# Designs tried in a protein design chat: VH-VL binders against q9p5m9. Part 37

Target 1, 257 residues: q9p5m9
Amino acid sequence: MAKVTGLPEFEDLHTKRKWMLNHMAAAFRMFGRNGYNEGTAGHVTVRDPIDENTFWINPLEVPFSLMKPSDLVHINSDGEIIGGSKMKYNTSGFAIHYEMHKVRPEVICVCHVHSIYGKAFSALGKPLDMLNTDCCVFYNNHGIYFDMDDVISMPEEGRRTAKGLADYKAVLVQNHGIMTVGTTVDEAAYLLSLMERSCQIQLLIDSATKVGERKHVHPTRAKAIRENADNPVGLYTAQQPNFLYEVACSNGELEII
Below, E stands for the ipSAE of ESMFold2; O stands for the ipSAE of OpenDDE; V2 stands for 0.75 times the mean of E and O plus 0.25 times the DockQ between their complexes.

## First folded at step 18 (VH-VL; framework fv_ebronucimab)

Design Z6 (at its last look DockQ between E and O 0.02; V2 from the best seeds 0.00; counts 0 for: pae E 14.9 > 2, grease 20.2 > 18.9, off the site)
Fold by OpenDDE, look of step 18:
Structure Z6 (fold): chain C 257 residues (1-257), chain A 122 residues (1-122), chain B 111 residues (1-111)
Amino acid sequence: as target 1 above (257 residues)
Amino acid sequence: EVQLVESGGGLVQPGRSLRLSCAASGFTFSYYAMNWVRQAPGKGLEWVSGISYNSGYISYADSVQGRFTISRDNGKNSLYLQMNSLRAEDTALYFCAKYGFEYRGSYAFDYWGQGTMVTVSS
Amino acid sequence: QSELTQPRSVSGSPGQSVTISCTGTSSDVGGYKYVHWYQQHPGKAPKLLISDVSKRPSGVPDRFSGSKSGNTASLTISGLQAEDEADYYCSSYAGSRTYYVFGTGTDVTVL
């Protein structure tokens, strides 16, 4: 019965930055909680609200579950560290994400992880089937990048991945994993976790074919669900329980701004 | 206060070239993507071209692709549109339009200039 | 080239409510994202009226509202006033085609 108030607004962009960084750190903690950590793989980039020519990215050596706002690295479009943490970050990862930010200027956040089910499903080189109502936000709203057989530069890989992403909210990178985008960190992060769970569910269903045939959500219904679910405010809102959970568990390291 | 002031419009013959300019003030120009939008007399709005904040991404409408070139000078807070091989159908009021990120993350045109008139006629 | 379709004209009396529809059919580009609305008075530059389907920029009266259902976005003007007489355009990022599209425009007349 609670009213959705929409996205928060800030009079001060520094406060907005702080807000974004806390939500960014919370997203990582959620990723860690969900078991998405794979060594130093996985990146989130966020366009800075003050200097929109610059971005924030996670450091290499911090486990997702321990991510703090102060750990995040501030970099310019050339990948130079200009603030935040002085820890090293994945320069290749940024190069790829930067291409996505260029082609999709409205995108504020790009998320990428090497999660188990995303990696597993991406190895099949096919899109998700609409097997439940929750995944229908991805109905004709996710792409596939499968052109990884050539040795290419990181920027080129980014451009190709961006083509696979098109104007969608997610892209399955074949034999690699999941990437999602959003106008907020929360949107992108929620979609990433949803995509991972969707992959898991499909793999489970596909493995259970001996007990029955898969049933798909009707395309008309799937389309209607996507049209309703794929909005920035709703998707942001959908992440808030996760955010609040991480805040509650952070022992004061994360703040509600 | 955000201001966008277009200039460079005029009367030209078909096949000729014209260069439009937009002078921006009141905001950090280098942070925002900029666009050109035109409006033929008595007609609707038509997006022409867009350029990202660092010129790393450029796009054009099909109607002007290959003929128009968008560019910017962030040091001068200026946006440009080089129009070559002009046609009668290019006759329009050309607006400079700023994209806004703000809190919404959307790509709406939050500020517009008053436009500069381009007339292509024999 | 893909476009957003609007009614050519809409009219209402002062105090009434009018609605302008903006319909897209470009399923080939995954649908229109982030629909915006602009108001343009005669001889003036367009002004951003509604962003992201339903968000009002500062200074825009609350009698202007936006919504979206399926492939149709709607602008509603409640409590119609004489100064609302203008052209209204919807717009959207065209996504993978890397261009933006405007609606055909609607002339709103206050009777």
Scores: ipSAE 0.000, ipTM 0.481, lowest interface PAE 12.1, mean pLDDT 89
Fold by ESMFold2, look of step 18:
Structure Z6 (fold): chain C 257 residues (1-257), chain A 122 residues (1-122), chain B 111 residues (1-111)
Amino acid sequence: as target 1 above (257 residues)
Amino acid sequence: EVQLVESGGGLVQPGRSLRLSCAASGFTFSYYAMNWVRQAPGKGLEWVSGISYNSGYISYADSVQGRFTISRDNGKNSLYLQMNSLRAEDTALYFCAKYGFEYRGSYAFDYWGQGTMVTVSS
Amino acid sequence: QSELTQPRSVSGSPGQSVTISCTGTSSDVGGYKYVHWYQQHPGKAPKLLISDVSKRPSGVPDRFSGSKSGNTASLTISGLQAEDEADYYCSSYAGSRTYYVFGTGTDVTVL
């Protein structure tokens, strides 16, 4: 049984899959509620707990705010649909996400959105500054991906994005958006919303009329905060209020496993 | 192992043409932007020209614009530099250089050939 | 902008530290622009030494480090060794991302 304060454990992998799909759908609903949607842009991939070389992805045509577990598409590593809703999905998005899953087998979930503040900040070509304690989870833990016209294929675009991600939890994709990774859906989704909020806060600070100089969190303290905050159980737990809210708003379309 | 081997250098008269080649091996050539960099005897490095993986973006140093043409053949893993209207100041060792993918915004040359010498004199 | 400014030469004794500067503008060195460093021994092709201001490629010793402040990048060689005697060039991808720029080069002499 699932607990708010910790990762659930399952002996039945079909129950674990159901749990992951409900959390995946809830993450999309949170993204939609927060305004991270942009037409058909944005994708989440989750490694299947039963067939670990296969993945789940959102369909192209279902709005984030209306996502159900039954809408999700089950695909193999070649991008062929093998189950789930069997709806169209963004094959280019999967190709990019697959390279992340491939080079970092511990990554269960990859999230990518074209959110407003993430897009705005990513156009500046610089990393986040440590201006508050919440964003310190990203201290030496996020990268920047710069787009370049010399990419010939989506697997190569994915490999280049993976290099920008390195061993971090997040990457700002120039002129594009935010990408986060996690060992659970909830970890990656929470980090995504945290990064979006961090971009917003920094843009507000940088736009403010000067009354005095802004203060950074000292690097030694930022490092210590990151080491404590970059914790999969803690980040999963931090997402649970959002998950529970989306379940409550789903009119029974999502369930707690 | 990555290898870049330049060829086609030699002695030419001013105003004539020369075509340089660079044979690439040990990596997927069609994934990488390629460049020519030259070094006049006893002088520093000067970037000459660059070409994206699909030839969709090509750029030249001001000193060679309109006289040199960079091209590539991804089927043959080869980079070329057509050098027309050669001048004495084009005398240099010409290197073939590859961009790395260690970080997307890097634009660093991670592998270089040994160079081919071009001498322009009357 | 056709060249980044470096000192012509720098010297040091074995075991000492030397620092090479590379000065440009906000369009090639400043801000979040990436600066790279190459080492070239006589008669040899250049070798990538530092990328992305401060990143060492695999196989480059820890004694090589890079930094940047304002429009000036710096390469520091700590614990100078005889084999470090070479020419060093900085570089960036400059302009409206239309061309690559090298520094004027620095001859490092180990005394």
Scores: ipSAE 0.000, ipTM 0.427, lowest interface PAE 14.9, mean pLDDT 85
ESMFold2 (binder alone), look of step 18: mean pLDDT 88; pTM 0.921

## First folded at step 19 (VH-VL)

Design Y11 (framework fv_ebronucimab; at its last look DockQ between E and O 0.02; V2 from the best seeds 0.00; counts 0 for: pae O 15.5 > 2, off the site)
Fold by OpenDDE, look of step 19:
Structure Y11 (fold): chain C 257 residues (1-257), chain A 129 residues (1-129), chain B 111 residues (1-111)
Amino acid sequence: as target 1 above (257 residues)
Amino acid sequence: EVQLVESGGGLVQPGRSLRLSCAASGFTFSYYAMNWVRQAPGKGLEWVSGISYNSGYISYADSVQGRFTISRDNGKNSLYLQMNSLRAEDTALYFCAKYGREYTYDEGYTWGSYAFDYWGQGTMVTVSS
Amino acid sequence: QSELTQPRSVSGSPGQSVTISCTGTSSDVGGYNYVHWYQQHPGKAPKLLISDVSKRPSGVPDRFSGSKSGNTASLTISGLQAEDEADYYCSSYTSSSTYYVFGTGTDVTVL
C-alpha cells in the first residue's frame, strides 16, 4: 500500500478532481462498510475544484458499498446535472447541503448519513458529552439542530441546520441524524464515522449508568485535545487507513492519485 | 485600482425621496455582491442593504425595510439605493461597499459572512425639516 | 443583537501594543469565524483591516492581528504608530438578526 504523507497538492485541477472523486467514492464505501446505508438516504456533497460553483453528489440508487467515481453526479448550484454519471440524486439532500456550503464557503465536503446511532442519539436533543479522548475533537465543536416542529422547505431546513452547525465541524439533527463538514472529503468522512462511533459509545455508557457512574474528560483536557486534533491535515491523515482499505478492496475501481 | 464613488446625497425633508448611486470601477462589477452601509454623524456603522451579483438576492436592514430599494445595473457598473419615506434617523453618510468575495447565492443566509474589502468615500444624506 | 460591544476608547504610546475587544454572543462572534475589523480615520471611509478573525488583506501591516476566544474577538495593534489613531469597528455575521452586526466602535488614541 502506498504511504500517505500529509495533504497532497496538485498543480492540475483535473487531477485534483479525480483525486477528490476517488476519495469521495471511497468514503461512501466506508460508510457502506460501517452499515450507514438507509435506503436512498444519506448524501455527500463535494465542491468541485475547477468550477467552485458546482458540486458532486452521490446518486440515489447506488449502494454506498459499490460507489465508484464514475457514479458520482456533477451538479450546478441550481441542482441541474451538468456532468458525471447523470443519475438521479436526492434533490432535497442537495438543497440542505447547499445552504451549508453557502454559509461555510471553506467547507469542501458535507457528509450526512442516517446511521443507527446518530439517529438514536439525535433523538435525545442534546450534545455529546466528552466521555473519551477520541470524541474530544467535537468539544465545543458540534452543534444541534432541534427545531423540527415546523413543516418547512428543504432550503429552510438547510439554513436551520447550518445555524446549528455554526462554525463547528458537526451538527446533530434532532430525530434525523448527523452531519459533518470538512475541507477535504477525508476530513468530513472521518469526522462522520467518528461522530457515529461517539454517539454509539455514549449510548452504551448511558445505558450502563445503573451499574456505574460515567466520567467525563476534563474540559481543559478536552479543549486541548480538540485544538490539537481539529486540523485539516491531521483529520485527512486519519482517514487514510480507511481510504487505502477501500482502494485495496475495490478491485481497481478506486485509484490512488 | 478598485474605485467606488457614491453620489446623490443631499438635504431633504422628512417623507421625501432620494436616490443614491455608486459608480464602480477597477474590478468585474458583475461578479460581486454590493452593499450600502451608513454612518450617522458621530455614530457607528450600520448595514443598510445588499444585493447579489445578479440581483437574485436582495436584503435590507429592518430599519429600512419597505422604504428603501437597492438595485444595480451591471452594464453600467452601478449600484443604486432608492430611499423613500425618509426619516430624520436616516441622516447619515452612505457608503457603497464591495463584497470581498466573488459571486453570491440567491439566498441571503450568507449575507454578513464576508468582509467589505472596498468602500467608497460616501455621500451625505441629511433629512431635516 | 443590535451591536457588538467594544471599548469606547483605548490609548497607548508610540511603540506600545493595544488591544481592542469585540464582544458578542453565540449567534455572532461566538458562533462563526466571520469577524472582521475595519479602520476608519476621521473623514475617511472605513478600510478593511482584518477579515475572518485573523486574516490580513494585502497592504495591512503585520502589526495588526486578530484573534477570537469564545464570544470575544480581539484586534491587537503592536508597535503603535501615530497613523494608527483612528476608529476601529468590528463586525460579524449574525444568525439572530440582520445579517451584519457592527461593533460600537473604538477610538484609538496615540499619546
Scores: ipSAE 0.000, ipTM 0.492, lowest interface PAE 15.5, mean pLDDT 90
Fold by ESMFold2, look of step 19:
Structure Y11 (fold): chain C 257 residues (1-257), chain A 129 residues (1-129), chain B 111 residues (1-111)
Amino acid sequence: as target 1 above (257 residues)
Amino acid sequence: EVQLVESGGGLVQPGRSLRLSCAASGFTFSYYAMNWVRQAPGKGLEWVSGISYNSGYISYADSVQGRFTISRDNGKNSLYLQMNSLRAEDTALYFCAKYGREYTYDEGYTWGSYAFDYWGQGTMVTVSS
Amino acid sequence: QSELTQPRSVSGSPGQSVTISCTGTSSDVGGYNYVHWYQQHPGKAPKLLISDVSKRPSGVPDRFSGSKSGNTASLTISGLQAEDEADYYCSSYTSSSTYYVFGTGTDVTVL
């Protein structure tokens, strides 16, 4: 993995794990506050900083809004629970996410939710248009996975999703939702929220009565914005206000490391 | 009781065609992917072709690609294999096999199974000049 | 064509244990828990014996057990009985476009 100099540095990997789990729990609370939860759907996997072929995932039965670091489940590459809360988790979700972690070793975090606007937009089978500057982080940086109803196994579903993801930061999973990846939990979580907001904005624009032609960000400008905005340190930083808000609202259940 | 009954095998000359059928009962056929697996005399098992529950995904072994066509009729609980341009190497006992229950996100358990949990007794295809 | 490697034959006396190996790669046996075992008596259809590395379907005796280490899965038959004389095949999900691959098969003989 590449060195990232603007992120927190940890000499003790157990401290790094604690930091990661607090940020993972905060991401779930932010997802819940924003309404991205759907029953037991939605999964985040994070590569463990100590045992890099093992992962942390959310339990099935804990609401996003109530997630604590101690609720998170530690699993190996075979899907066996090896630590953490040892609660039930979605094994199909892990099988899919594992394919992305396997193909892209630098990916630390994979986020997937069944959020309203992401689901709605994913049903259109088309990429986001560059209708504002914030969305331009996704310019030539998100893909589409089309057909899901004809697959037989979860690992193949994961491989097809990973193909749609390619080297990008996001993929629209047709009829299903949004998936984002990052080198930190914060990067992937911020991109998820940004993609959800981008889907919402585009749906609102496309639903408005025709008044005039939609204005796109010019491709040359969109490319420049993406190259500058698709920055692991910058995206981590962009998530910090959300992280700090969730810590403040947690009544001491989350902590800043 | 799950049952899979193959039929349509026989002796044919190279270059000719056969159509195999598999009649399914004892389970909801339209919920499951189905497969053909063959076994040449004295040899091991070879996967031939698979079809998803709604025919939306179909796959073939390289050895039969372009010559064999798998299909299903969920209204008749039947799986089919159309075998064209038959070769001596296609001589085998052909089994109909059912995949087990698929995982869904809503089931919430820690393991899944994509095994061939039920097999028919097979129908013999002999390709000889 | 991809195949999982099994020994051609193994043998044991009644009451002994035998172990059958099934060796693949990180793209199949090593990468996923979709590893299964089938028993086939002469002239009969295969029967699912073990699924998901180690799970016994209802009706399979507990003398059959499965395990996996790295790229190798193992089927162990403890307390070998005459009725266990059969061919045994492993299979695995694979990341290839065919999804599944069978092992070469192992003939178990009870001496």
Scores: ipSAE 0.005, ipTM 0.472, lowest interface PAE 14.1, mean pLDDT 86
ESMFold2 (binder alone), look of step 19: mean pLDDT 88; pTM 0.908

Design Y12 (framework fv_ebronucimab; at its last look DockQ between E and O 0.01; V2 from the best seeds 0.00; counts 0 for: pae E 18.3 > 2, unsure alone 72.0 < 75, off the site)
Fold by OpenDDE, look of step 19:
Structure Y12 (fold): chain C 257 residues (1-257), chain A 129 residues (1-129), chain B 111 residues (1-111)
Amino acid sequence: as target 1 above (257 residues)
Amino acid sequence: EVQLVESGGGLVQPGRSLRLSCAASGFTFSYYAMNWVRQAPGKGLEWVSGISYDSGQISYADSVQGRFTISRDNGKNSLYLQMNSLRAEDTALYFCAKYGREYTYDEGYTWGSYAFDYWGQGTMVTVSS
Amino acid sequence: QSELTQPRSVSGSPGQSVTISCTGTSSDVGGYKYVHWYQQHPGKAPKLLISDVSKRPSGVPDRFSGSKSGNTASLTISGLQAEDEADYYCSSYTSSSTYYVFGTGTDVTVL
């Protein structure tokens, strides 16, 4: 098994693309393993390293747990399929994500799933409380999108979601679920899983209030943790155990680049 | 006023050991991660080691891994660097450097995120036969 | 360990503006805010000059500014003064490890 040595560097952008796609597929497999698959809902978009005006997205009908790099769809900014598997993808999902990519050009990856606890917690219409050190990466680093009352276009939903995301790493979409962003697939994917677990943990704690009072991480500490934890290399590294696990279980379908 | 005062430097032969100390004052020592940074004569800065506020996380540069041990005593407001198996290339001015953020917390992935807002004047270590 | 590359020396006349570059990989310098700058006068300890790409600690003159573009961070000294003659080091989180990495250092000379 490969040693984690930080964020890899590539001289060839095609190799980098291959790397990204493998990690993207692995992220989906992790999502599947974690039970995030909800029908055809859930999307990950990745900005292409060669043509930065184009993106990769997952197809509609491939289970997260079976995702391969070859399943991923290459699309341009207009949503036209220009390469990859050329399978159908969620056009609404892309429309939303594209708006986010536009306002946050440094974002390479946007992750969105309809996971159980993200959906559940998002229905409360409030931010996460800092109830453990792990979730502190989201201290004043996640937004909320509340405007779900109107029937709006997908691009408009994307714009509103992006507004909620602001310059944060995550956004809770009320009555919908969670979204995360990153400069790598691994960063975004790790944050997504962490956000989901954070929601789960909070719901558990909130449900246990009769047996004890919940304790918050001190804001000063929470801030310090966020400031330290919210870095691309660390967050990438944090995803590597998951990546390597998926590689090991992929029977050669995923590759360490 | 924040003060960091290094001590323990000197001339030693290769293979020998030396223990550096850093006395801190002017801030709540136990709230901050601390670091050692060295500078060889006429050369640039090199990070050596870091330790979290509660000693829960420790990291080393590859060049000193397995030979150096960083530790701290929050009750004494002191930072230490035990240097074993010293080599000629370890010759340098060793600085104690304070993290610029309070309640520093690293899980092994986040070292380097903070700037060093205060430095000592350094203690010179010379390794020579 | 990876290194951040700086020009060996930069010079300017009093009142001029000089810029020091710090170049690493994208993950080292570009994309995030974890680039710092230190000033070191001869025989003195380093002093934090700029943190998080562009933040000035208290006491640092506003003629010092930091920025980044791509995989290059830059320190700009406007209105160069004699007292600005010193070595300057950038630092950043590494892509290849969890270490601090310092730049190679730049000697700024005031002509």
Scores: ipSAE 0.000, ipTM 0.475, lowest interface PAE 13.9, mean pLDDT 89
Fold by ESMFold2, look of step 19:
Structure Y12 (fold): chain C 257 residues (1-257), chain A 129 residues (1-129), chain B 111 residues (1-111)
Amino acid sequence: as target 1 above (257 residues)
Amino acid sequence: EVQLVESGGGLVQPGRSLRLSCAASGFTFSYYAMNWVRQAPGKGLEWVSGISYDSGQISYADSVQGRFTISRDNGKNSLYLQMNSLRAEDTALYFCAKYGREYTYDEGYTWGSYAFDYWGQGTMVTVSS
Amino acid sequence: QSELTQPRSVSGSPGQSVTISCTGTSSDVGGYKYVHWYQQHPGKAPKLLISDVSKRPSGVPDRFSGSKSGNTASLTISGLQAEDEADYYCSSYTSSSTYYVFGTGTDVTVL
């Protein structure tokens, strides 16, 4: 099995694209293994490394657990399929993600799923509390989106969601779930699994308040943890065990580039 | 400001034809499904026909199926209703109504509302001998 | 084409609450179906009042509220005012067909 390394560098952008697509497919397989799938819901967009005005997205009907690089759909900023798979994709999801990519050009990947604990917690309309050291990456680093008016168009919904994201790494989308962003697929995917787990832990703690008092991580410590943990290379590295596991389970459908 | 302005109504004999138009402004017309709704004098509202943003999905009420044809021209921000073989029962004020959400193939993801958020003032069609 | 059943008329004095029912079936009102409400003053076009069972569009006073139980949706006007005298229609989009249907309409009279 290949040794875990830091963030790779590429001289050839076609090799970088191949690397990105394999990591994108692996992220989906990890999401499926963790139970983040729900029918045709959930999508990831990744900015193309060759043409940065274009994006890759998952097809609508391919199960997360079976995602291959060849299933991924290449689309332009108008939503037209320009390459990759010819399969249908979630056009409303792209419209929302595109608005986020526009306001934050450094964001390479946006992840969104309808996972159980993310959906449950998002219905509360409040931010995560800093109840363990792992979730402190989200300290002053996640926002919330409120759906105040559902009679507006999809581009307007995307703009309102992007406003809630600000310059943070995650947003709680009220009544829908969570979204994360990253400068790599792995960064965004790891943050997504971490936020789902943080929502789960907080819901468990809140349901157990008669057993004991909640203990919070002090804000000064939470800030220090966030500053150290919100590190793109570190978050990429933290995802590599998941990536390598999915490659090993893929029967050769995924590659280490 | 969203505006929908209907035109083309009038007095016509049974069995004749009439073409209604609805001019839209104040929003991106090509993002939204459009509908015709009618109201006979002193009566309630009756949905007549709807058309998706790209004309790919079209529906008609049973009472007008085969006689009426809905269409749109996104280049002119206009919705149309061709009414053939008119009957006395078609006498009504005809409203142009805007769907609150665009039509997409993913309409089941809670991003849409099937409500009509803006209406025109209507154009009167009278079918009488 | 099916119609949703509403009372022909309701009345109330200023400041009272009135409730308008909209009754259908599991194919149009029941379950996960969205019900909408429109207000229409004489000689005017309908205006969207409540969408998606209970959501108020921007600019609609908070005295208007909506709810649903079983196959019946309800519009409640609390603190009735003279300007609320109008016709009210419910509507739905049915999953058993691709048609949009309106209720029979309710005339609200402020005494």
Scores: ipSAE 0.000, ipTM 0.390, lowest interface PAE 18.3, mean pLDDT 84
ESMFold2 (binder alone), look of step 19: mean pLDDT 87; pTM 0.913

